# VH-VL binders against q9vpl3: the designs that were tried, part 68

Target 1, 224 residues: q9vpl3
Amino acid sequence: RGKINIQRPKAPHYERARVVAVTQPKYPELPKAKSCFKTRAERTQQQQENPYNEIIAREVRNWLDHSRLVAFFHLSSITADDIFRVRVQLHKQNLHLKSYGSKIIEQAVKNTRYEAIVPLFHSNHCIVFSPDPEKTAALLRIVRRVPQMVLLGGIVEETMLSRNQLVAYAQMPGLHAVQAQLVQTLSQAPGHLIQQLQAHQNSFVQVLDVHAKNQMNEETPKST

## First folded at step 17 (VH-VL)

Design C170
Fold by OpenDDE, look of step 17:
Structure C170 (fold): chain C 224 residues (1-224), chain A 120 residues (1-120), chain B 112 residues (1-112)
Amino acid sequence: as target 1 above (224 residues)
Amino acid sequence: EVQLVQSGAEVKKPGESLKISCKGSGYSFTHYWIGWVRQMPGKGLEWMGIIYPHDSYTRYSPSFQGQVTISADKSITTAYLQWSSLKASDTAMYYCARIDYGETFGFDYWGQGTLVTVSS
Amino acid sequence: DIVMTQTPLSSPVTLGQPASISCRSSQSLKHSYGNTYLSWLQQRPGQPPRLLIYKISNRFSGVPDRFSGSGAGTDFTLKISRVEAEDVGVYYCMQATQFPYTFGGGTKVEIK
């Protein structure tokens, strides 16, 4: 009785082989787990343009176009209550705190002068809008008390400003104050100019007078 | 203070046209959406549609598409809801409400409502 | 359309006792941007609706702290910690995650 080679079992009889072949459970090929790595392209394509994005983008664009002050903030672990408190304070100053999704912002600013702001919206962010650029100082004062709101930058009078530039802008005297100072300076300038012009003339006249007096004194013959 | 003031109650016959109004005040009218909501007698709330007063962009509920027209006049900060031909089934309270997608993403302020009664 | 189902239809409550209202959506209300746009509205008798809670748990301006919202996905709850007489009315949940916006059927809160 030949040693059953367990490592190389003799091929079963043809009939048994046929039965085994037919009875072998065809395990459904596990659907090749589509690698969870949907290609960036597939992820981007499946981003069914949520009709909301386009609709809300309209609103965002309108805010951007009609705001003379726009400030961008990162929100770091801020509570709903804190946001509400800040919102109320800002609202009292006619500052409007808004939060939009990054995709909405992207859609709103696409092919516009605001496109450069898109990189600012990669995380939890909010935007403050105001029709009054003079409120920049007020905005910064309010936000300074809220460490969870980190200023990233802004737009003032259609100019994009970095965080530091925005802070500097807020510290500048108001345009009207500067204009008033300029007017005052300009109003004083003619007086100084006239004085300087007159000073030279007066000095010249004085020199001439002295010269004339000296000549008269030389012409007075010593009547011996 | 944000306020929405709607026009007064209307009593109409079937087949008549109607235009009701919603005037916004206390905020920038052109920056916020206005929505209309129907409430039939003793029933719940039904979203009808929205308008963005800035450019008069409108979107309707499928149930109300073609049945009503939503419009706005930004010069007088007023939104409108109108029917070309009223039906008895249009009898309801109609509310206008402001939508802020930048904060609440919903109806934050409501008008007082306009009761429309359509009876033969 | 997203169907919003509220339970119970009626909630008789004793003054000073808590109340709880449930709202279920037929699909997830989580938006692609991560937010869930569920709101709770209060309608007192003879008055227009009033916003109470937005984005699941945020109290709107002027809303007392006795009102709280919670939930995720498809299940949401409005809680009133201590019901007051002024809280009598119908409460609605609303989804704004997709068009058309839809409301729950309402829950009537009454005082026993």
Scores: ipSAE 0.873, ipTM 0.942, lowest interface PAE 0.5, mean pLDDT 88
Fold by ESMFold2, look of step 17:
Parts: C-alpha cells; structure tokens; sequence
Structure C170 (fold): chain C 224 residues (1-224), chain A 120 residues (1-120), chain B 112 residues (1-112)
C-alpha cells in the first residue's frame, strides 16, 4: 500500500487495492514527477531542443541588439491572410514582425539588460523590431486597425516603456537624439519592470505627456 | 525585394577545389540565416547546413560534415559553399536559401542555383 | 533522422480540378514549444524551389489562395483547389522541427 496513497499529485490514486480488478478509474495516471534524476527521454529531448534554442536565441539577440524600437504585442486569433497583410504593411515602414517561443526569448535575454521582458511572453505574442524609433507612430497607426494585436509595451533606445509610455513617445515630434534623451530620463525598476510600469501608467504618461508638450512648445517659432 | 544571387555554373575535374557564392540583397543580410541545399541530377532535395552571417555560427547535416565548408563575409553580404577536393559524386545543383526563425521557420527565399559538374 | 514520405509520386490532373498531396513523417513534427514546422515547396520545371506553405497552413507571400495546407502530428496534406497550368512541377514537404532538416521525395503534378 505504500505505492498507492492519497497524497496529491505525486501519488497514484486508485481506489483501494481490492478494486484493482475493476476497470480503470476515470482519473489519469500519476504524472511522472520531475526529480534530480532526469529520464532518458527527457535528457534526449533536452539535448535536441538545446541546439535549436541556441540557434534561434542568436537571431533574437541580434534583432534586439540592432533594433532601436522593439514593440511587444499579445496576439489573439487571427487569420493567416490578415496577419500577412499586417506584416506587409509593417515591412513597408521598416517594421519587422516576428514570433519566437517564450523559452527561446528567455535564453536570448538571459544575463542581459533585457531580462525584464520575459514575463510578456507567457501568452500568444508577437514582436515588432525596427532600427528606426521614429517609426513608432507608423507602427501604432497600422496596428490600430488590427484589434487582434494588443500592445503590451516596448523598448525604445534601450529603455523599457509601458504601453502608455510608448503611445506618448509616438506622439512626440523631433530629432532622434532629442527623443533618445527623453527616453533616457525615464525611471526603470528591475525585475517585473514592464508589469509594474504598466500598473503606474497614469503617472508615467502624464510626465511624458507634459515633457512632450514642453518640447513641442520649444520647437515652435518664438513670437516677438 | 529579397534576392539571393548565386555564382555561375562550374565545370571541374575530380580533386580540384571550388568555392561558390550566394549574395543576398534587399534585406538585412546579417539578421537572417543562409542554408545550402543539394539537388542531385533527377533527384530530390538534401539539406547541407546553415550559417548565421552575423557571427558565422554554422551547423552541418551529418551527411555533409567534414565534406564541405560553409562560410560568410558579411561585409559584402555573401555566403559561400566550398570543397577542398571535388569528387564526381559532387555533381549537382546547389541552392542557397534564407531562413527566418521568427516567421517561416524554414527556407523562404531561394537563389537561382549553381550547377556544379565534376567530370574527368 | 525524420523520414518524410510523400504520396502520390505523380499526380496527373485535369486543368481546373483539385489536387491533393500527402506527406507523412516518421515521427511527430510538433516541437516541444507547441509549433509544427512543416513546409511545402513548389519547384516548377527549370526553376529553384519556392516556399508555398509554412507551419502547416500559413500561405507565404504571393502564394494564391487555391493552395492550402492541413494536418497534424505525422500526417499533412497540401491541396490545390483548382489546378492551373502554372502549377505544374514537383512539390516537396519539408520539416524543420529537428536537425537534420529533411524533405519528402517529391510529388510531380502534371496536366493530363
């Protein structure tokens, strides 16, 4: 009876031993517990997946390192034709729509400044990369007509921005250098950065919006 | 417009070396993988290996490991397939193709092919 | 290595009629991260291969809607709803779920 006990979930739970001859119970067999001893099948699976993880992580790191604009979206159910049309529209603006597995992204950003983005990839998602942070407005214009793509946040000039901060950034005029300086003045919290920044959106959006309005006033010709 | 333009057909003798090229244009060359595929006369397709031009990381099919060298020169957006000593059995059409693991997870754009003929 | 088996070897078809090509893998093509990396390629006579379908059912850029892909696990199908003269050629399935990448033996589509 030590093999058969009522502890959950690591115990098989047949009815009592006297009912072993009865047809199989409706509950599933005990899932194999993950222990310090990996099975042969798990070791083989892990070895096969590691070469792909390394290969694809190289691609993700390269895109992150060479993109001054990165935007993260939740992706709801969408037809292949609709996502293709969006991809073509984005590509015309030098905006590159990609999807990678969450474990791949985790490996790609491990031990980098980008580690905070990992929680965004627990659901179905896509990422838009671009070397041109000035294209943020075009990105948001294109995806506004695509309700299946829900903006979660982004990275501009190596700085994490919440959804509302990215929207506010898109409304700012000006030269790339001025936009980079504005992004660099934003505070960053380690760990759950994007989730926490989105929770405080009202404060961050108001600060960025005030700064953008001041910058727009400075760019207008002075009245004499 | 994504283009992969391969070097012209080659006629060689057994034992000679050869390096064929695949020049990418119309896209960010270092952001995408290049794979090489062999098609023997009248036969199907065989994967030979891949390279990431950004850092020259390569993976070979076991069938081709040690028989060919895959390389890239990102400064001229070109990938290469190279033999140190050709055999008659190397007679085939060779294609380069681009891989995008962020969308298609497979060969999306193909070069026109390079016919290599190895005969006495 | 994953063996990819295509049937039929040859598919003669009347213009405007449907064609169906099957591909069977020797093991599941579902990656542990949930995607199945099966592609379909078309090679017209005298031309390089061309991507038609990726991830089982997604049409690639410029591919007409008469091409569709379906399947799961080890069994996959490419359908051409109404064959046109330009569809003549050899069709290959390909898996990229694990190394080495492998192709089916090809299915020749031709006009009766």
Amino acid sequence: as target 1 above (224 residues)
Amino acid sequence: EVQLVQSGAEVKKPGESLKISCKGSGYSFTHYWIGWVRQMPGKGLEWMGIIYPHDSYTRYSPSFQGQVTISADKSITTAYLQWSSLKASDTAMYYCARIDYGETFGFDYWGQGTLVTVSS
Amino acid sequence: DIVMTQTPLSSPVTLGQPASISCRSSQSLKHSYGNTYLSWLQQRPGQPPRLLIYKISNRFSGVPDRFSGSGAGTDFTLKISRVEAEDVGVYYCMQATQFPYTFGGGTKVEIK
Scores: ipSAE 0.738, ipTM 0.878, lowest interface PAE 1.1, mean pLDDT 80
Fold by OpenDDE, fold request of step 18:
Structure C170 (fold): chain C 224 residues (1-224), chain A 120 residues (1-120), chain B 112 residues (1-112)
Amino acid sequence: as target 1 above (224 residues)
Amino acid sequence: EVQLVQSGAEVKKPGESLKISCKGSGYSFTHYWIGWVRQMPGKGLEWMGIIYPHDSYTRYSPSFQGQVTISADKSITTAYLQWSSLKASDTAMYYCARIDYGETFGFDYWGQGTLVTVSS
Amino acid sequence: DIVMTQTPLSSPVTLGQPASISCRSSQSLKHSYGNTYLSWLQQRPGQPPRLLIYKISNRFSGVPDRFSGSGAGTDFTLKISRVEAEDVGVYYCMQATQFPYTFGGGTKVEIK
């Protein structure tokens, strides 16, 4: 029985060696434990991040407060060049494409009416701002050509809208058209009422006339 | 088109006060930051500070803190840089520039510069 | 303060040849949100600075495609694929990752 040399085990057969090599769990190199000691630079950066975030949050809040149209988009594998092209197109329509960090957004909207938008910013995202809600249709037209920009929702006239609601809004006639329709409808309402009231009266008069004619025909004595 | 137009060149004596201006046009002035940058003759660029015209929030470089005052008048879309008492060492070109933290995160548009000369 | 170091100080280039400028930061410019706020500025003689590249590699509006930016962490590069006469000037890198904002010392691009 050949002494199993425990100190120098014979190299496994080539096939076994291949299997072992392939099945060796590639332990992800544990990210070198970034030494728990945040470098002074990292600490300084973290400390400066708070004031920095506050400053940028101010800008975000200002955009939110003064925009009548806000649209939120997810960005899926979009190139810098594609973003640039879209930005140029949007800019021509006075639509402002902005990108902020999620933490900045969170800070900006904390304890505000916009706080509900925070969950939308967990991935790559961008925001489009406009002072003109009538630009919603233009926005959607531009973005339709950019499959990498996925509409998540928006705010129109201080009202939060889902994706579907925003699309529906864009398809609606302009405010003035709606107002005109409303006025037209309201102006027709009294006329319709009068017509209905008159219809009953007219019907009643017709019935009375028929009754009167029948009575006159019965009173004509058969001259024998 | 976005434009920043600065006030003209200034020649002053030491100890004099000075206020230079930067007028923005072609964009919403209150939504973008204005920064001031100093360039000494034959030297590089130095960040001085920034202002948010919406609420006049300011932040200064430590090197310029207390040395200058940055202000803005949003009604006329103008930012200002002022000295209470000029020094010869203040001789430089001063640039205003717009900052967009939502896009470039830097100075995207620049004024033409204001040359300030302080000589006895 | 973050120190920005540019190399070379001067870059004489033949027309039509490529140019490369390096910028090194004393600390990482990667922000906590994953973005790196490094910009490249061009200052032509007698003119104000102009933004060329923002966030390492994005060309600003009106910037020719011969300009490109690359890099990560602390090392950044501006490349001009084919230098033209109008490209003469001083180039600056700038960091906006933390206050105070700081600029590189500049690289002068000249035509041989």
Scores: ipSAE 0.874, ipTM 0.944, lowest interface PAE 0.5, mean pLDDT 88
Fold by ESMFold2, fold request of step 18:
Structure C170 (fold): chain C 224 residues (1-224), chain A 120 residues (1-120), chain B 112 residues (1-112)
Amino acid sequence: as target 1 above (224 residues)
Amino acid sequence: EVQLVQSGAEVKKPGESLKISCKGSGYSFTHYWIGWVRQMPGKGLEWMGIIYPHDSYTRYSPSFQGQVTISADKSITTAYLQWSSLKASDTAMYYCARIDYGETFGFDYWGQGTLVTVSS
Amino acid sequence: DIVMTQTPLSSPVTLGQPASISCRSSQSLKHSYGNTYLSWLQQRPGQPPRLLIYKISNRFSGVPDRFSGSGAGTDFTLKISRVEAEDVGVYYCMQATQFPYTFGGGTKVEIK
């Protein structure tokens, strides 16, 4: 009880299938064909057999496309309590710990710029996603206390980074610190720029004087 | 704190339309799936379908295909369940729940439910 | 559709004593990629369901450690080591291995 199908399954389904069955350039007044219904049933069965490839690929691709920081880890055996504690610590930093099947990851990144990550998923793994690339240092600090998570590499601002490159990236000043330093430099710039230009001019003049003295004291050793 | 807040109880007559809502907060709405679950009076739970708010991809239980419409508006972090023409047999409690395929692979957080009563 | 069968239908228990709930599926819940997506839900009187256990044996956040899950293939068990008054309600198993997602019929836990 409670469930109805307004599409009148016999008549509408048959007419729909009739139109779909004809592969000719135009679909006018098609003959009724049993092969059309078999083709539709086969398509439906095929979709049902692999629903998670499409579903999880959409989720994984969405995370990849909207995360400026992605880090890949090998995951050793870990208790549910320990992984929960790690997930909580990561979540506080806007870092999202996920794990997906390797075949599903391959499907998710096929024909994208991320296709190179597929080999990282041949073993037990987890991935950390974040929109905040400045959180890389916090990520590495948190997982340093978790020997079960072994960093393999990452993606930052659409660039693949090795383990060592990601560690080096984490040590750079944050964007806000760089922006603040730039503002401070611009506020000081009239005086500092003048001093730099004057020092550069004096250095250039000094080089020219040395060059002139060199020519006075040393004439060509091979020309005469 | 992850929360799913559903619209209030509804009393309707057969043949009327209805759209109930599920507003997510405390998490990145577009990165997680929303599923709808029916519980008829005195009965167990029944899965109706899922939606991915990011791109509005939907998948329905065969029992509910063509009977309801699942949609989402990601700009207001809200998912919807709609009927074009209610029946008395649609009287039930309707829950929305979040799905995280990267962790639990199941319904991790649930809304409070929306009671829909359809009687003439 | 995978049919999920729960036993017992009702489980009256003495406060502080253990409870055990069984769930049997009509076919194996092990996905061809190796994962088993069996969950346990609790529905307290007048409340929505809440997730207790996912992937057979993992406790969800905020779930007390007196709840544990086990099983494989087609047979799964939820245990409550020492039942408390707040544990009264209906418990459902649920599978997400195959569409459509299906639930067990429920097991009512009550204090004697």
Scores: ipSAE 0.794, ipTM 0.901, lowest interface PAE 0.8, mean pLDDT 79

Design C170
Fold by OpenDDE, fold request of step 18:
Structure C170 (fold): chain C 224 residues (1-224), chain A 120 residues (1-120), chain B 112 residues (1-112)
Amino acid sequence: as target 1 above (224 residues)
Amino acid sequence: EVQLVQSGAEVKKPGESLKISCKGSGYSFTHYWIGWVRQMPGKGLEWMGIIYPHDSYTRYSPSFQGQVTISADKSITTAYLQWSSLKASDTAMYYCARIDYGETFGFDYWGQGTLVTVSS
Amino acid sequence: DIVMTQTPLSSPVTLGQPASISCRSSQSLKHSYGNTYLSWLQQRPGQPPRLLIYKISNRFSGVPDRFSGSGAGTDFTLKISRVEAEDVGVYYCMQATQFPYTFGGGTKVEIK
């Protein structure tokens, strides 16, 4: 019985080698033990992360509170140059393109009326802020040419809107136009009422006139 | 156009108080941070601190904590850097700069600088 | 504090030639959320600093295309493809990943 050379095991027969190769338990590479020891740098970064995030969260909150138009976008493989180009276009319309970390946004909106926006920020995203809700149409026009910017939703005049609702809003006539139309309609209402009231009176007068004419014609004696 | 205009050069003696100003224009002053940066003669740039004009929240560099006071008046879109008692070592150029954490995450616009000279 | 080390201290360059400035951080500038907040500033003689590059490689508004930034982690580079006379000055890298914000020591670009 040949001494199994444990030090230099003979290469197994080709068939056995194949079986061994297939049956070798692929031990999952031990997750490279992220050394639980966060480097001092990582610890320091983590320690400062909270204050840092709080500081930036303050900014985010301020933008949210003072913007009448807020639009949320997903960014899909957009280049820096493309972002820059879009930013310039938006800036010309007093639209402010900002990008914040998801955690910062989460912190900023925690326990606020904006908390519902947190799920929108799971990936690369940007936010557009504007003090003017009438710029919604301009915003959509600009971003339509940027396929990498996908509209997720927004806030207009403190109301959260879906993507479709934002699009619909942008198509609506401006508030002033609607108000003007309303005023016009309201101004016409009394005129219509007066016309309707007068129409009955006028009709009555016409009937009376016809009756009077008929009576005058009957009273003309046939002078034989 | 975004502009930061700083107050003029100052010549002071040690022990005197000083307040220099930085006025922002061309943007929403309350939405952006203002930072102060010191540059000693012939030296590099040193971050001193930042302020958020909206609520006057401030953060200082440890090196400048307690040495200076940063403040802002949002009604006139002006930030301030103040010393209670100047030292000769405070002789430097002081810059204010705007910080946009939503875009550049750095100092994107700078004032022209205020030269402060402290000599006996 | 994160220490920012720039090399070289001085960079004499011939007009029309490229220039390269290195900035090394004592620790990674990559934020936990994936962004690296490294900026490059230009300070011309007698002028305030000017932002050139932000977040490693993004050119700021009005910055010529001859300026480019690259790098990752702890090593960053500013390149000027063709140095012009107006490019004379001191260049600084800055990190804003961690408080306190810190600047490199500066690199003086001069024309030979």
Scores: ipSAE 0.874, ipTM 0.943, lowest interface PAE 0.5, mean pLDDT 88
Fold by ESMFold2, fold request of step 18:
Parts: C-alpha cells; structure tokens; sequence
Structure C170 (fold): chain C 224 residues (1-224), chain A 120 residues (1-120), chain B 112 residues (1-112)
C-alpha cells in the first residue's frame, strides 16, 4: 500500500448540507384548482410526458454536475436577436445560457440537495452554467446591460447562494487573483512592496479560510 | 465555431459492415446530443435516433431499432452510426446533427452528410 | 407517432413576393409545461438542412428577419416576407415534443 501525502476526494457527497438560506422574496403562485383536480386528458398527457422529461433531464444533470458556477435568472420578454447577443457574450467567457421546462428541472434535481430550486422555474427563466466560478464577475458585468435578465441566485462550488451572496462572491478576489497581486507587488519599489505585501497577507488569509472551509465540506469522513 | 465533420462517402456491397463517423468541435461535446437523420435519394428527412455522449444513452426511432447502432467516443468527440450488414435499401445520405434541449430543443447544427451507396 | 403534413408541396414565387408554408400535426404539439417544440429547417440544393425557426417563432442565429413562424396546437406557418434568390430550397417542419421525432414531407420553394 502506498500512502499519498495529499488525499484527493474521490467524489462529492450529495448529502443535504447546511446552506445559508437561498431566500426568494417571492414564491410562484400555483393555480390551486388545476393542481387539485386534473381532467382525464391532462392525467393521460402527464403520464406520457414524464418518461420523456426524464430522458431530457440527463442534459440538465450533466450541466449541474460539471458546473462550479450556476446562476438562475428570471427572464422577461426579450427579442431573439437580443438574447442571441447575450448568449454569444456569455459564451466567450465560458458561460452557457440555457432554459429548461420546470418538469425537466424537477427530474434533474430529484433526490439531490438542489430540489429547492424547482419553484424558480415555474415562470419564464434562464440558467447560466460554467465550470469557472471565477467568471461570476464577468457574468454579472454582461447581464448588467440586460434588464430582461433578473438574477435570482446561484450555486457556487456546490453551495447555494442568494442573489446578494452571489454578488458579494463576485467582488471577492480569488486565490489566483491574490497570488497575482503578490507577484505584482514584489516587482515594485521596496518600501511600497512591504506595505502592499502586509495588506495582501490579510486578504490572502481570508481567502484561504474560505477555501479550507470548502475543502472540509467536500472531504469524506474518516472511519475506523 | 460549432462544427460537425462527417466521414467521407462510402460505396459498399450488400452484407458488408460499415461505421460512419461524426466529429464535433468548437463546443463542449459531452453536454449536447447527437442525432442521426437519413435522407433517401429524392426524399425527405427521417429521424433515426439520438445519443447523449456523456453517458452513452441512446434512443432509436422504432423504424431503425435493431437496424443500426448509434455510439460515441467522447475522448475523441466523435459519434458513430453503424450497420452490421448493409442492404441496398440503406443507400441514402446520412446526416448527424446536434441537439440542444436547453436552447432550441431541436437540431441546431448539422454535419455535411455522408453518402452511403450499397449496390450489388 | 405524430404525422406532420406540409402544404403546399411546391411554392413557385416571384422574387420579392411573400411565401407561406403550412404544417399540420396529427395531434397537439403542446407539451405539458406549455412549450411547443416545432422547428423549421431549410435545405438548399445540395446542402445539409439548417435550422431557421425553433419553438414555433424564434429565429435561430444568422436567420434573416424576413423569416417568421407562427401557430399553435396543430397548425403552424412559416412565412418569408420577401423571397430572395438564396431562399430556393426545400423547407421542413419538425416536432420534438415527443419521440419519435418526425418531419413534414417538405415544401419546395422556387423562383418562377
């Protein structure tokens, strides 16, 4: 047996984690009469469509499983040309704009910690997926010019974030950004370098604390 | 730029096997479906089936179930359409096309086509 | 299986004049979430198909605004407001509301 000095997690544990509440100021309103008393035609249609929705949900699961950044938006009326321009801008930043029916989303998140997101999709919406959580700032910059897209919240590193938390995350310098600032500071005059290094050390410790917390949440428990 | 490049035209005899390819580039291959569509000479379009390269899930049109095999190799971003024993009635143009259920819910980008000719 | 019926079979049109293509499905294409997955494809002579319109009325990337789609339920229409020479080809409707996916028989648009 060879012991590895650094143990890499094999797979994320999909247990319900304690999440800072992703609070929606407004829940969708469901038509109670329709949900309580379905016609025979509606019941038959639903039975036929459920297996189809489950097949399509494979695409959504794949995006969710391989995206370290997911952002949810309410989508107001927008022209096809305008949404295409936004999609192109997002794609240049490795941000993938998608929209799926609520039943497809429901099947995709079934038996996962993300079941709570389903109500977000009862109205017109879109989702942005990305493997790159550091692109959150670019995402918000691009959609700032698109009033038809209203940020509802997101998922970063498998943690659900409210709208305000996601905006705050976008402003926080990443570990790579802190490391780049240290290199830039070392290339400056000696007196200024010392002052800048001390300020970045405090910021760097803060970023490392967040990173260590994420790694602890993703590790498997040790067993005897 | 999203691109689907298919293998070249094939001339075959009845009973021979054939595997044609569709290589995707310019997009995340495993996040999108690949469908195969047949066009008989002088005829319209027929859906043959789809594959999700991520997990190799396939779904065939009933007309083609058992007639062909759809597969993919995600390591080389390539989907395949395969016959174990060709028939003269398999003479047609075969297209691969990408499906994006998160945007168009349909065939958004198409390969150039592979002409398969089966004659004795 | 959902049968897709297109009319007319052929549509000769004078340059600059409108063209209208009809597609009728054998059953409603409205999915349970209220989406209707009806697409229009264009196949120019000797070329692969290309997507024009998705979800009834949305133009795909690079499709000119002279193309428009409309309809609901079982009846759908593709319109070309002013036909240009490059619009020659065969147009297909397609449904993805349920498996198996099915195409209309095609409508040939020609310049007369």
Amino acid sequence: as target 1 above (224 residues)
Amino acid sequence: EVQLVQSGAEVKKPGESLKISCKGSGYSFTHYWIGWVRQMPGKGLEWMGIIYPHDSYTRYSPSFQGQVTISADKSITTAYLQWSSLKASDTAMYYCARIDYGETFGFDYWGQGTLVTVSS
Amino acid sequence: DIVMTQTPLSSPVTLGQPASISCRSSQSLKHSYGNTYLSWLQQRPGQPPRLLIYKISNRFSGVPDRFSGSGAGTDFTLKISRVEAEDVGVYYCMQATQFPYTFGGGTKVEIK
Scores: ipSAE 0.800, ipTM 0.902, lowest interface PAE 0.7, mean pLDDT 81

